VHH binders against NADH-ubiquinone oxidoreductase 24 kDa subunit homolog C11E3.12, mitochondrial. Designs and how they scored, part 4

Target 1, 162 residues: NADH-ubiquinone oxidoreductase 24 kDa subunit homolog C11E3.12, mitochondrial, of Schizosaccharomyces pombe (o13691)
Amino acid sequence: MKPIRFFKPENLQLAKAILARYPLRFQSAALVPLLDLAQRQHGTWIPPTAMYEIASLAGVSIDYVHSLILAYPNDFFWRPKKPRVRICNSWMCQQAAEEQGNSNWDSQCRSVATKYGFDVENTGCLGNCFQGPAMWINDKIYGVNTKEKLVDIMEALTQKKN

## First folded at step 6 (VHH; framework vhh_8cml_1)

Design s53 (from g5 with Y32F)
Fold by ESMFold2-Fast, scan of step 6:
Structure s53 (fold): chain B 162 residues (1-162), chain A 122 residues (1-122)
Amino acid sequence: as target 1 above (162 residues)
Amino acid sequence: EVQLVESGGGLVQPGGSLRLSCAASGFTFSDFAMGWFRQAPGQEREFVALITWEGGSTDYEDSAKGRFTISRDNAKNTVYLQMNSLKPEDTGVYFCAAEWGLWYDEPSYDYWGQGTQVTVSS
């Protein structure tokens, strides 16, 4: 299997410049900036063609390149990022929902997100938050106290009209 | 519901040409790498060709290089296999397959079609 070239000419020159900053024995140290360059060129993720060219340029295996991507799952993506929701299931978020008359908000929001094709998982408190209930949708934190508000957010993000 | 539907197979004489199509539905086609496989009578299923999800890279089994061309049309959710200079050895059932984000040398395909028969006979 031979990959087709990925980097545009200008970015290929930049990639070579990045590699030149590292000694020949340690070209593998250039992988992180090369992965960043590739992800920025493509959009938000690194396709296999980019991984193969980076491996070739740095003199490392494709398996090593992929292992490095997996080591930084919040920084590098090896396929299109699937929409995801992380629902706060901490005691404080559950209390906030109950005080607003919604004792089943977790299950309601999970159902809505799943219907719109989002992967759903639970998480603890999303930091120093004391506003509740909260969830992380893709790369942003939202205060969501009703399933109807989540429907509005999902429709905006997916352009779905029900 | 995921569906892959192959078409374009048939009977052709040696040296002839066929164009196979695979229509995809029920998933985000542009996120998937697409491949063609074939299975000859009494043989294992073998790889023929692949194309990455954006069409940026293609690869072929040695026996298919120079004779077959894989392509895709993401607007139509369709992948194609143009087969030229067909030989009796190309006879088999041709399957379309989809892989979400092909990322390493050994592909693992997630979805498969039912196949279309190609017969090269004189």
Scores: ipSAE 0.000, ipTM 0.110, lowest interface PAE 12.8, mean pLDDT 75

Design s54 (from g5 with A33D)
Fold by ESMFold2-Fast, scan of step 6:
Structure s54 (fold): chain B 162 residues (1-162), chain A 122 residues (1-122)
Amino acid sequence: as target 1 above (162 residues)
Amino acid sequence: EVQLVESGGGLVQPGGSLRLSCAASGFTFSDYDMGWFRQAPGQEREFVALITWEGGSTDYEDSAKGRFTISRDNAKNTVYLQMNSLKPEDTGVYFCAAEWGLWYDEPSYDYWGQGTQVTVSS
């Protein structure tokens, strides 16, 4: 069985607040707002882990949640191709990273991007090495020299707007 | 232990077809999204195709769209990649992978096969 852990702590509190608005015998009425909360956390689709946790929280079967999702006109099982990131691995970009205090920048970027579900490639000089170590993400060039900045960018790109 | 075993690779002429299979064991296959990746010599692994846990959605790398079809059989714990109209640039080692978990908050349990060689050459 899949683990039934999906919601972040703050969203788990919101999910419980949503459920508290419905009678115990009719917790299934909360499924629509719970599905909406899950989509806001993950993006545009609802992963199986979210479906299992919602089923557990609402006291309904996973089959019921699945049937409800299929009743909607939206494709809730839609998963886009993993976003791609290309890391400048030229000597100039690595020197810029070292000068800014980051050794093994390629390794750090690869580790973080892979963690956030990105497909990672190394590339030659992107023409932006003088603005700091460069990477190309979703057709945009980013000058990124710290792990914290990279994490912020990765989180922003994996979350739905708002 | 978790195991993913790819098969079906080989040598084909340009324009030919191959069907890759990936047999999974050691985990609840039907709970995992399954993907195919490829790697050419000296290159990073590239995404090829994805199918969600119940087969409700698929997605493809742009170069694979219209030529490749991913499918799965949860009763047999197997995912497939039907490759048509093969081109020399499709040459590489093809890897099966299983993904579960949240992208940003919880660790994803990525299981990987050892790969199967596909060579498209005249």
Scores: ipSAE 0.000, ipTM 0.114, lowest interface PAE 13.6, mean pLDDT 71

Design s55 (from g5 with A33S)
Fold by ESMFold2-Fast, scan of step 6:
Structure s55 (fold): chain B 162 residues (1-162), chain A 122 residues (1-122)
Amino acid sequence: as target 1 above (162 residues)
Amino acid sequence: EVQLVESGGGLVQPGGSLRLSCAASGFTFSDYSMGWFRQAPGQEREFVALITWEGGSTDYEDSAKGRFTISRDNAKNTVYLQMNSLKPEDTGVYFCAAEWGLWYDEPSYDYWGQGTQVTVSS
Protein backbone atom coordinates (compact mmCIF):
# COMPACT_ATOMS: atom_id res chain seq x y z
CA MET B 1 0.00 0.00 0.00
CA LYS B 2 1.18 3.47 -0.87
CA PRO B 3 1.24 5.84 2.11
CA ILE B 4 -1.47 8.49 2.36
CA ARG B 5 0.03 11.96 1.83
CA PHE B 6 -1.65 15.10 3.12
CA PHE B 7 0.34 16.70 5.95
CA LYS B 8 3.43 18.63 4.93
CA PRO B 9 6.57 17.36 6.72
CA GLU B 10 6.50 20.15 9.34
CA ASN B 11 2.80 19.52 10.05
CA LEU B 12 3.25 15.75 10.08
CA GLN B 13 5.84 16.32 12.83
CA LEU B 14 3.32 18.47 14.71
CA ALA B 15 0.60 15.83 14.20
CA LYS B 16 2.86 13.14 15.68
CA ALA B 17 3.68 15.45 18.62
CA ILE B 18 -0.06 15.97 19.22
CA LEU B 19 -0.66 12.20 19.16
CA ALA B 20 2.24 11.63 21.58
CA ARG B 21 0.39 13.70 24.21
CA TYR B 22 -2.40 11.07 24.41
CA PRO B 23 -2.25 7.47 25.66
CA LEU B 24 -2.61 4.85 22.89
CA ARG B 25 -6.14 3.93 24.08
CA PHE B 26 -7.14 7.62 23.88
CA GLN B 27 -5.68 8.53 20.47
CA SER B 28 -9.19 9.61 19.38
CA ALA B 29 -8.85 12.54 21.81
CA ALA B 30 -6.15 13.93 19.46
CA LEU B 31 -8.60 14.23 16.54
CA VAL B 32 -9.84 17.76 17.30
CA PRO B 33 -6.34 19.31 17.24
CA LEU B 34 -5.45 17.15 14.19
CA LEU B 35 -8.53 18.39 12.33
CA ASP B 36 -7.60 21.95 13.24
CA LEU B 37 -4.05 21.41 11.94
CA ALA B 38 -5.37 19.92 8.69
CA GLN B 39 -7.90 22.71 8.12
CA ARG B 40 -5.23 25.36 8.75
CA GLN B 41 -2.86 23.67 6.28
CA HIS B 42 -5.52 23.41 3.55
CA GLY B 43 -6.85 26.89 4.33
CA THR B 44 -10.64 26.51 4.31
CA TRP B 45 -11.80 22.91 4.78
CA ILE B 46 -10.71 19.31 5.43
CA PRO B 47 -10.45 17.24 2.21
CA PRO B 48 -10.89 13.43 2.13
CA THR B 49 -7.12 12.87 1.84
CA ALA B 50 -6.65 14.67 5.18
CA MET B 51 -9.42 12.59 6.78
CA TYR B 52 -7.75 9.37 5.57
CA GLU B 53 -4.34 10.37 6.94
CA ILE B 54 -5.80 11.51 10.28
CA ALA B 55 -7.73 8.22 10.56
CA SER B 56 -4.55 6.26 9.81
CA LEU B 57 -2.41 8.27 12.26
CA ALA B 58 -4.95 8.03 15.11
CA GLY B 59 -5.97 4.42 14.43
CA VAL B 60 -9.66 5.21 13.95
CA SER B 61 -12.13 4.74 11.08
CA ILE B 62 -12.64 7.46 8.48
CA ASP B 63 -16.35 7.39 9.35
CA TYR B 64 -15.44 8.33 12.93
CA VAL B 65 -13.30 11.24 11.70
CA HIS B 66 -16.16 12.46 9.49
CA SER B 67 -18.66 12.14 12.35
CA LEU B 68 -16.39 14.30 14.55
CA ILE B 69 -16.26 16.98 11.83
CA LEU B 70 -20.08 16.97 11.77
CA ALA B 71 -20.13 17.30 15.58
CA TYR B 72 -18.39 20.71 15.28
CA PRO B 73 -20.22 22.33 12.33
CA ASN B 74 -19.13 25.87 13.22
CA ASP B 75 -15.44 24.93 13.52
CA PHE B 76 -14.74 22.26 10.91
CA PHE B 77 -15.80 22.01 7.28
CA TRP B 78 -15.65 18.95 5.02
CA ARG B 79 -16.81 20.82 1.90
CA PRO B 80 -15.35 24.00 0.44
CA LYS B 81 -17.14 27.23 1.31
CA LYS B 82 -19.00 28.51 -1.73
CA PRO B 83 -16.21 30.40 -3.49
CA ARG B 84 -17.15 33.13 -5.93
CA VAL B 85 -17.15 33.36 -9.72
CA ARG B 86 -17.66 36.78 -11.27
CA ILE B 87 -18.47 36.56 -14.98
CA CYS B 88 -17.77 39.49 -17.28
CA ASN B 89 -21.15 40.53 -18.66
CA SER B 90 -19.89 43.32 -20.93
CA TRP B 91 -20.90 43.38 -24.60
CA MET B 92 -17.28 42.75 -25.66
CA CYS B 93 -16.96 39.59 -23.59
CA GLN B 94 -20.31 38.26 -24.82
CA GLN B 95 -19.32 38.92 -28.45
CA ALA B 96 -15.93 37.20 -27.95
CA ALA B 97 -17.80 34.09 -26.75
CA GLU B 98 -20.22 34.21 -29.69
CA GLU B 99 -17.29 34.44 -32.14
CA GLN B 100 -15.93 31.18 -30.65
CA GLY B 101 -19.33 29.50 -31.18
CA ASN B 102 -20.21 29.64 -27.48
CA SER B 103 -23.78 30.93 -27.51
CA ASN B 104 -25.43 31.51 -24.13
CA TRP B 105 -21.93 31.56 -22.59
CA ASP B 106 -23.09 33.24 -19.37
CA SER B 107 -25.68 30.49 -18.81
CA GLN B 108 -23.11 27.76 -19.57
CA CYS B 109 -20.58 29.24 -17.13
CA ARG B 110 -23.25 29.66 -14.43
CA SER B 111 -24.36 26.03 -14.82
CA VAL B 112 -20.79 24.67 -14.56
CA ALA B 113 -19.79 26.92 -11.64
CA THR B 114 -22.96 26.15 -9.69
CA LYS B 115 -22.39 22.40 -10.20
CA TYR B 116 -19.00 22.82 -8.46
CA GLY B 117 -20.50 24.80 -5.58
CA PHE B 118 -19.51 28.32 -6.61
CA ASP B 119 -21.62 31.42 -6.07
CA VAL B 120 -22.02 33.20 -9.40
CA GLU B 121 -22.49 36.91 -10.10
CA ASN B 122 -22.07 39.18 -13.10
CA THR B 123 -19.60 42.04 -13.25
CA GLY B 124 -18.59 44.76 -15.71
CA CYS B 125 -15.59 44.48 -18.02
CA LEU B 126 -12.55 43.16 -16.11
CA GLY B 127 -10.13 44.76 -18.59
CA ASN B 128 -8.76 41.34 -19.56
CA CYS B 129 -10.56 39.93 -22.60
CA PHE B 130 -7.37 38.97 -24.49
CA GLN B 131 -8.26 35.26 -24.96
CA GLY B 132 -12.03 35.65 -25.08
CA PRO B 133 -14.52 36.12 -22.23
CA ALA B 134 -13.00 36.94 -18.86
CA MET B 135 -14.07 35.83 -15.41
CA TRP B 136 -12.83 36.33 -11.87
CA ILE B 137 -12.54 33.07 -9.94
CA ASN B 138 -11.72 33.55 -6.27
CA ASP B 139 -8.68 35.88 -6.38
CA LYS B 140 -7.67 35.39 -10.05
CA ILE B 141 -8.75 36.68 -13.45
CA TYR B 142 -9.08 34.02 -16.18
CA GLY B 143 -9.58 34.35 -19.91
CA VAL B 144 -11.93 31.39 -20.29
CA ASN B 145 -13.22 30.70 -23.81
CA THR B 146 -14.24 27.03 -23.61
CA LYS B 147 -16.41 24.93 -21.29
CA GLU B 148 -13.61 22.35 -21.07
CA LYS B 149 -11.13 24.94 -19.73
CA LEU B 150 -13.69 26.10 -17.16
CA VAL B 151 -14.29 22.49 -16.03
CA ASP B 152 -10.52 21.96 -15.68
CA ILE B 153 -10.22 25.08 -13.50
CA MET B 154 -13.23 24.11 -11.36
CA GLU B 155 -11.89 20.58 -10.86
CA ALA B 156 -8.51 21.98 -9.74
CA LEU B 157 -10.10 24.43 -7.31
CA THR B 158 -12.51 21.89 -5.73
CA GLN B 159 -10.33 18.77 -5.85
CA LYS B 160 -6.76 19.42 -4.71
CA LYS B 161 -5.90 15.71 -5.01
CA ASN B 162 -7.25 12.83 -7.12
CA GLU A 1 17.67 27.03 2.67
CA VAL A 2 15.09 26.29 0.04
CA GLN A 3 16.03 27.35 -3.50
CA LEU A 4 14.50 26.95 -6.95
CA VAL A 5 16.80 28.15 -9.77
CA GLU A 6 15.48 28.43 -13.34
CA SER A 7 17.68 28.36 -16.45
CA GLY A 8 17.40 27.88 -20.21
CA GLY A 9 15.54 31.06 -21.11
CA GLY A 10 16.56 33.33 -23.96
CA LEU A 11 15.63 34.92 -27.26
CA VAL A 12 14.17 32.67 -29.95
CA GLN A 13 12.34 33.21 -33.23
CA PRO A 14 8.68 32.18 -33.71
CA GLY A 15 8.44 28.44 -34.34
CA GLY A 16 11.60 27.80 -32.34
CA SER A 17 12.15 25.67 -29.24
CA LEU A 18 13.58 26.17 -25.74
CA ARG A 19 14.10 23.81 -22.81
CA LEU A 20 13.76 25.34 -19.34
CA SER A 21 15.28 23.69 -16.27
CA CYS A 22 14.58 24.28 -12.60
CA ALA A 23 17.08 23.00 -10.04
CA ALA A 24 15.67 22.48 -6.56
CA SER A 25 17.53 22.29 -3.23
CA GLY A 26 16.77 22.46 0.48
CA PHE A 27 13.65 20.25 0.52
CA THR A 28 12.62 16.69 -0.35
CA PHE A 29 11.98 17.27 -4.06
CA SER A 30 10.14 13.98 -4.68
CA ASP A 31 7.50 14.94 -2.06
CA TYR A 32 6.41 18.06 -4.00
CA SER A 33 4.36 18.68 -7.11
CA MET A 34 6.13 21.05 -9.48
CA GLY A 35 4.56 23.73 -11.64
CA TRP A 36 5.58 26.21 -14.27
CA PHE A 37 3.99 29.65 -14.34
CA ARG A 38 4.61 32.63 -16.61
CA GLN A 39 4.08 36.38 -16.43
CA ALA A 40 3.83 38.40 -19.62
CA PRO A 41 4.54 42.16 -19.63
CA GLY A 42 1.62 43.97 -17.98
CA GLN A 43 -0.24 40.72 -17.19
CA GLU A 44 -1.03 38.58 -14.15
CA ARG A 45 1.08 35.48 -13.45
CA GLU A 46 -0.62 32.47 -15.04
CA PHE A 47 -0.40 28.68 -14.83
CA VAL A 48 1.45 26.85 -17.64
CA ALA A 49 2.10 23.24 -16.61
CA LEU A 50 2.14 20.88 -13.62
CA ILE A 51 3.64 17.49 -12.75
CA THR A 52 2.68 15.51 -9.63
CA TRP A 53 5.13 14.36 -6.94
CA GLU A 54 4.53 10.73 -7.94
CA GLY A 55 5.56 11.73 -11.48
CA GLY A 56 2.61 9.90 -13.04
CA SER A 57 0.36 12.81 -13.95
CA THR A 58 0.76 16.09 -15.85
CA ASP A 59 -1.56 18.95 -16.78
CA TYR A 60 -1.27 22.00 -19.03
CA GLU A 61 -2.90 25.35 -19.75
CA ASP A 62 -4.88 25.08 -23.00
CA SER A 63 -2.48 27.23 -25.07
CA ALA A 64 0.44 24.98 -24.00
CA LYS A 65 -1.21 21.61 -24.81
CA GLY A 66 0.54 19.82 -27.67
CA ARG A 67 3.45 22.30 -27.66
CA PHE A 68 4.92 22.10 -24.14
CA THR A 69 6.02 19.05 -22.16
CA ILE A 70 6.75 19.07 -18.43
CA SER A 71 8.98 16.36 -16.97
CA ARG A 72 11.07 15.75 -13.86
CA ASP A 73 14.20 13.91 -12.77
CA ASN A 74 13.95 13.15 -9.07
CA ALA A 75 17.53 11.84 -8.97
CA LYS A 76 18.74 15.29 -10.09
CA ASN A 77 16.12 17.34 -8.16
CA THR A 78 15.21 19.03 -11.45
CA VAL A 79 11.97 19.81 -13.32
CA TYR A 80 11.97 20.67 -17.03
CA LEU A 81 9.71 22.44 -19.51
CA GLN A 82 10.27 21.58 -23.16
CA MET A 83 8.70 24.34 -25.27
CA ASN A 84 8.13 23.72 -29.00
CA SER A 85 6.45 25.80 -31.71
CA LEU A 86 6.96 28.99 -29.71
CA LYS A 87 4.77 32.01 -30.47
CA PRO A 88 5.22 35.73 -29.65
CA GLU A 89 2.42 35.41 -27.06
CA ASP A 90 4.60 32.90 -25.13
CA THR A 91 6.94 35.80 -24.24
CA GLY A 92 7.29 36.33 -20.50
CA VAL A 93 9.17 35.49 -17.34
CA TYR A 94 8.84 31.77 -16.55
CA PHE A 95 8.79 30.66 -12.90
CA CYS A 96 9.01 27.20 -11.42
CA ALA A 97 7.14 26.55 -8.19
CA ALA A 98 6.76 23.73 -5.69
CA GLU A 99 3.70 22.76 -3.67
CA TRP A 100 2.44 20.06 -1.35
CA GLY A 101 -0.50 18.50 -3.15
CA LEU A 102 -2.10 19.37 -6.49
CA TRP A 103 -3.38 22.93 -7.02
CA TYR A 104 -3.38 25.31 -10.00
CA ASP A 105 -3.86 28.44 -7.90
CA GLU A 106 -0.65 30.51 -7.51
CA PRO A 107 -1.17 31.38 -3.78
CA SER A 108 -1.19 27.64 -2.91
CA TYR A 109 2.43 27.15 -3.98
CA ASP A 110 5.01 26.93 -1.18
CA TYR A 111 8.25 27.78 -2.97
CA TRP A 112 9.04 29.94 -6.00
CA GLY A 113 12.05 30.54 -8.22
CA GLN A 114 13.22 33.98 -9.34
CA GLY A 115 12.21 33.37 -12.96
CA THR A 116 13.89 33.16 -16.35
CA GLN A 117 13.08 35.44 -19.31
CA VAL A 118 11.73 33.91 -22.53
CA THR A 119 11.40 36.24 -25.51
CA VAL A 120 9.86 35.05 -28.77
CA SER A 121 10.51 37.68 -31.44
CA SER A 122 11.72 37.97 -34.97
Scores: ipSAE 0.000, ipTM 0.137, lowest interface PAE 13.7, mean pLDDT 75

Design s56 (from g5 with T28D)
Fold by ESMFold2-Fast, scan of step 6:
Structure s56 (fold): chain B 162 residues (1-162), chain A 122 residues (1-122)
Amino acid sequence: as target 1 above (162 residues)
Amino acid sequence: EVQLVESGGGLVQPGGSLRLSCAASGFDFSDYAMGWFRQAPGQEREFVALITWEGGSTDYEDSAKGRFTISRDNAKNTVYLQMNSLKPEDTGVYFCAAEWGLWYDEPSYDYWGQGTQVTVSS
């Protein structure tokens, strides 16, 4: 089992207050507000560490927590929302990638973005292709010339920050 | 080094059974959803079965429902596919695949095995 330390101290206190409202045999009734608290702390979805801590705090199985998340698919998410990546496939962006020694840039970027759970589509020129091959990630344009740079961006976007 | 090694494939007659195993190493197995995919000669790779990281939820391709059972043993870093009532159309190379804590379609799976051949023939 992984260390089940997800809630910040202030939110752990709130979680315990929520649980204290329900009788021991009905701790599962606290799961919906606990899931809401976890999702708001994380920002967009409920990671496995949050599910494990909630299960531990409420005395229920991880499977029950997961089934409850799936029961409310419009309210709770157990994976990142599938953000969109739009890759410039204009001649200028293809030329920029080739000049940097990467003729497979588009396919490499598609593979990496897909592995991080992004929806991938091609688009025409996204604007400033003079700064290298361009892609739109969520609401921001990036000049991305290597898969390593894209991995750095994807990790930054999918990891929790304080 | 990440590795997924499939075993248990073979030749079986229609109506027979096989149990496939996939041994994982080099990554934190319990944080990954595990799937089985298959590819028949001349056809696209298709989804067969999926199991969540703790084994509490499973999903199956329609033709596999009621005949196949996916399971996992996190202590042994192994995922299994029990295949019963096999049909000739189940013939193909079976691959196990791992996805980091998340459910996605085939293209998003992080790690893949090399596959094991299953042949259902009289």
Scores: ipSAE 0.000, ipTM 0.120, lowest interface PAE 15.4, mean pLDDT 75

Design s57 (from g5 with F27L)
Fold by ESMFold2-Fast, scan of step 6:
Structure s57 (fold): chain B 162 residues (1-162), chain A 122 residues (1-122)
Amino acid sequence: as target 1 above (162 residues)
Amino acid sequence: EVQLVESGGGLVQPGGSLRLSCAASGLTFSDYAMGWFRQAPGQEREFVALITWEGGSTDYEDSAKGRFTISRDNAKNTVYLQMNSLKPEDTGVYFCAAEWGLWYDEPSYDYWGQGTQVTVSS
């Protein structure tokens, strides 16, 4: 189910104040400052729930909101930067996965990463394969040996709850 | 106005093949993840296949692995599902769906097509 609210109370007040500064016939003119407010609240990008709330508040379509994001590619981002996930498929990493009861670990990792929208590729030993199955995400190496731990990592990277 | 229009369904014998197409309009196609779902009579919709918004990754329901292939052509705003080795249990209405963002637990798709019927029967 999609969440129906995005703005925190203080930012919802600011959003309404921004809208009030624009004539009723020109509420779409408020979109740029609303997108800025939403991106600042989230920190990195404008999630779908923010686009839906902005579209509702301004009385425009979500595709129009998205078109404005694309019109300012250096200012607004509508998705997180898609991290590149490199999965060690060397013999050593495969053995570590099997010893932990995770046969077909590469397939399991690809399935989870795909559901999160990550780009996945295989690579040789990442320098720590002896510590268990390894994944390189951006410029960090993660020792991942269960689907649950992988999901936790993917959630942290896509939602930035810190 | 967003529209997803499926085509390519039909009647086929067990072991046959079909290629489904879904043409999208009214949206920036390359920015959406695209999925295929199916619904058999009296059952809930089930996931079949997914391709990420830039085509970098795909995923399949277990029963579809090795038999079905999802692909996309962003220049044509179209997603495809190549279905091989069809079985009677593959019979159903096949739906195209488009999604914003990253949703692992029960993806909530933004737009749905009207569906195309696939019948596998001798």
Scores: ipSAE 0.000, ipTM 0.141, lowest interface PAE 14.5, mean pLDDT 74

Design s59 (from g5 with L50F)
Fold by ESMFold2-Fast, scan of step 6:
Structure s59 (fold): chain B 162 residues (1-162), chain A 122 residues (1-122)
Amino acid sequence: as target 1 above (162 residues)
Amino acid sequence: EVQLVESGGGLVQPGGSLRLSCAASGFTFSDYAMGWFRQAPGQEREFVAFITWEGGSTDYEDSAKGRFTISRDNAKNTVYLQMNSLKPEDTGVYFCAAEWGLWYDEPSYDYWGQGTQVTVSS
């Protein structure tokens, strides 16, 4: 993106104040609090635009900023963790969907989940799952037989996590 | 002082067109993403269109897609909404809003205009 802009005005002022607390030759020591500020502004992770601005403000390379993020894998994230959806694509699940009047159910679920930012994959029979079409979302099983219920689930998960 | 001033509203017949303008002052316009919102009497304010700070990306409410086009001129500190094929359902007060936002931020808006009335009737 051009220009390199990430911090909102109030946070840009705070970022500069953070940098001012460190000697000029040790501006890299300010990176950890700057990364924390950026992640809290974004909510869940530190996008490339934030890394570029932090690198520019601190006078370090983008590679150095990225390497520091990797050094704290439990504290900083450089990409969103895409929630995972596994849709039963076995013959049994496809038959159950058709019997409930939902033709092309796999395509409908894939389209909706993708719109909400989920990584979608097909799986075999989920065994002992809800009767009818089923989906596995982040290690939780959901019985989903309508598009409306799927949208409700996606919105709930997206609002809480992202 | 930060100001956003909308203009270009008015009365138009169904199927007609209007071009709304929003003139910004008191801040660095090119650092802000811009949006258009509308509000009909007795209803909540709803999103219409969005444009990033240099115009590299736009987004629209579903009912506006294919009919409305948002654009901006950073040299004039102005954002525009070209509205075509207007319907009675498009009637409302149209507001422009500015957000010091980015590609990855959730939409939130820092500054709001006073609004301009758009009436579509026959």
Scores: ipSAE 0.000, ipTM 0.116, lowest interface PAE 13.1, mean pLDDT 74

Design s60 (from g5 with L50V)
Fold by ESMFold2-Fast, scan of step 6:
Structure s60 (fold): chain B 162 residues (1-162), chain A 122 residues (1-122)
Amino acid sequence: as target 1 above (162 residues)
Amino acid sequence: EVQLVESGGGLVQPGGSLRLSCAASGFTFSDYAMGWFRQAPGQEREFVAVITWEGGSTDYEDSAKGRFTISRDNAKNTVYLQMNSLKPEDTGVYFCAAEWGLWYDEPSYDYWGQGTQVTVSS
């Protein structure tokens, strides 16, 4: 078999140090710190290449590694965290959308956000409903009153530089 | 490019000792677990011993426990097998092997030496 390389040299040395603390037959005990190390190196999640290397280093199956990731859903992620869109579904925000000619606005926003890979949730009034329909996207509140403007925002947020 | 060269085999009487050496080149030796295997004529290859990349852990086949000691010198890119209290059943060609990652449940060795003959006389 071809060796799987994910860890950069400094982190491979850390992985070896972690594994060296455990008997040969109990290397699976090192998995949690190895998963943490891999996730920190990659950024926000653990790609399949990291899972295969960890499985190889610890002498366990890839299925076992994946099961362990699923056992800690708040700590380990096997896919990127999706950006979040919070849509105001209060009466005031619904009225603002309708007054601007946007019927069925929640459903339209969910459709667009889903196509761009965003997680969508509803929230109470965000304080900006009087300025038109409001959405909280990640760390910012947007007054979004057309589907085209929402598409523009989603396109910008999916750019690597923006 | 990659080479594993075994040495130290020979003919000994029962109860004797041998020290096998395996000199490695062409790869980052310290990244590989190193193992020793043996094969008698007409028989399947048998695991003997393994040592992790930094020497922090070892494991042995049951018949080798207490008699054989695996060790490594990463500065010299060499792995050793010290064999004591040799028995006729230990006769065979001894191979060293390198595996990236830690071998345990389902071994897949990347590199193999050509072997060195060990004969324990009757």
Scores: ipSAE 0.000, ipTM 0.245, lowest interface PAE 13.0, mean pLDDT 75

Design s61 (from g5 with D59Y)
Fold by ESMFold2-Fast, scan of step 6:
Structure s61 (fold): chain B 162 residues (1-162), chain A 122 residues (1-122)
Amino acid sequence: as target 1 above (162 residues)
Amino acid sequence: EVQLVESGGGLVQPGGSLRLSCAASGFTFSDYAMGWFRQAPGQEREFVALITWEGGSTYYEDSAKGRFTISRDNAKNTVYLQMNSLKPEDTGVYFCAAEWGLWYDEPSYDYWGQGTQVTVSS
């Protein structure tokens, strides 16, 4: 009887506010913001539980919600994808890693990122002034100067609390 | 209603200390990473510090390391920034922000406070 609950209370309120902005005849216009909200809450993709709650809230079929995700393949994902990790292999990053006791930084970062399901490549200097050796994960830059920090970042990105 | 309310800012002399607080309401505080950002006059907003939702990890901008400490009290829905050895370069409006993930970029944060002014001047 009750719809599947995916949204956190604050995001459920926001979802209902989004829906209230659109007439019932224009449900498709409301769904794009709802999908964006769901993907942001989950992190990287929209799980079936989110699709079911969105479908229930908007009064549409789950097949319709899924078809809308497929209509925006560069913006919305219904399956986890391997996030891209770019590791700085410039001289500056090598020096920072060496100073932190990480002389095999590239290999260490690559093995950890791969274990967490990330696709890994090398890149030039990222200009990071934060935490030593830098990584670019999708659209974000992370300063990484210890293995423990790297593990924390990888775990946080792959495992959301809820 | 989601709210983040900063307090503890003020005028201090170089070498002084301040403790900023950010009281959160309207969301499940323990599910969010909390960050501090600052914006100096005429400059872009910049990252200062982050603490994960589990409270297990903290991250700092290089200029903040060794001088600033971020902490949180999930029972009180509050995040803190202890600032020691303040410099004129630390002058700015300090904002707390809540993030579902773990990001260093400002655009990724879900909720923002109004800010509290910190002025370091002799």
Scores: ipSAE 0.000, ipTM 0.109, lowest interface PAE 18.3, mean pLDDT 72

Design s62 (from g5 with D59E E61A)
Fold by ESMFold2-Fast, scan of step 6:
Structure s62 (fold): chain B 162 residues (1-162), chain A 122 residues (1-122)
Amino acid sequence: as target 1 above (162 residues)
Amino acid sequence: EVQLVESGGGLVQPGGSLRLSCAASGFTFSDYAMGWFRQAPGQEREFVALITWEGGSTEYADSAKGRFTISRDNAKNTVYLQMNSLKPEDTGVYFCAAEWGLWYDEPSYDYWGQGTQVTVSS
């Protein structure tokens, strides 16, 4: 079976570079860093698509890749962990939220994120706070100037599954 | 800013032991998997041992199993390689390397130390 593409181009280059560091007889030793790379790209867990491509790249069976994930349950996850979101609570972000009619914005964001099962962390201004309230989620910054946008983002992330 | 500094290499006779240490700074050590690699004269760099970021899992090359033990101390930002029953074939430059652990951080390059020479000679 033709494996589905999972790694984005820059990470595929990195994956091949990782494999090249290990002699042919030790290709299975490359699985740990490959699984880590896949988990980092996807989020906090490794989807089946990633397992198929890793198996193909390393020349091992998909069953072996899955068994390795199960053998290291504190390091690798085949299901989503509770995701984390970072909310800007700097004075500038709070002022921008108030100017748009959203008072107690930090409290509102925390209650909604908690309801959807997210861990919440506050950060200082990341530069985008000048443009309105913002959140850092999955290495992406989102302009979140209404509770409706916040709910939409949380639901989209919560519906992501293995 | 990021630094990996190896120590503990030297000259030993066959059957001897050495402990290599790698002190890390400039990054969150506990977020990174740590590995040891070696390179003998005229050969490609080869894998020796790896320990995952929380220390929950280890991997070893077949040549290292039963003789070498990798460990880490996240409180001291240090990874170790205990080498027992050394053989002339273990001679080479030993390198410490660091790899990603968590996707919340910006993508990082592999970090490498300068290496430490291990010579096993009768």
Scores: ipSAE 0.000, ipTM 0.103, lowest interface PAE 16.1, mean pLDDT 72

Design s63 (from g5 with E61A)
Fold by ESMFold2-Fast, scan of step 6:
Structure s63 (fold): chain B 162 residues (1-162), chain A 122 residues (1-122)
Amino acid sequence: as target 1 above (162 residues)
Amino acid sequence: EVQLVESGGGLVQPGGSLRLSCAASGFTFSDYAMGWFRQAPGQEREFVALITWEGGSTDYADSAKGRFTISRDNAKNTVYLQMNSLKPEDTGVYFCAAEWGLWYDEPSYDYWGQGTQVTVSS
């Protein structure tokens, strides 16, 4: 059995609001913003459960959803690529880093993540910035405030021995 | 009963071609995505190719791109893997698998065949 529910409750409500902007017979016009919402929630790619829910919500086939993803190969991904690290550069995350004495935190994170083969990019607030400096890694948000903790997380994700 | 039966494997020389078939029964074939996986001796099973329910979309492992083509015939409940420009590293047992979805992870597939051996050597 495959689970069909993907969106968190708040994002499901946002998805329905997006759909409501379009006439019922043109719900397919909502697919691009729905795919963007799904990829942002997951962090790295659009999993099958997200495609199924989007197809169901918009009244289109899953093959059509997949074809649309393929039409935007630089924007949407339907399989895992190299693990991606998205570093929160919102005001809250910057303040958390400064309060802990880490004024070059973005540079430190990029150096470590690149060493372990991760793609690195910045993003806005991930919804967990109040827990300290935050990063979205694969499908999870991590509160990371030291280089040592980041190394431990990277080692665990790559399953490499020290 | 649910069955997936692979055929078409064999011994070929490097640069040769093989066409694998997988005959499905016991489930509504057209509702399932179909994948091909392979396993070399002493290695983990790895993804090779995927095709969606109606054949509208396909995807391939990087090692298979440009050389392998997945296709399906829903009227015959069969999925195929056309393998061209075969290399020794393509040697392994090839499995077909059925999935209600588009996963690349082996554990997410619902039904599996028993496999067919492909050996590429001179």
Scores: ipSAE 0.000, ipTM 0.141, lowest interface PAE 13.8, mean pLDDT 75

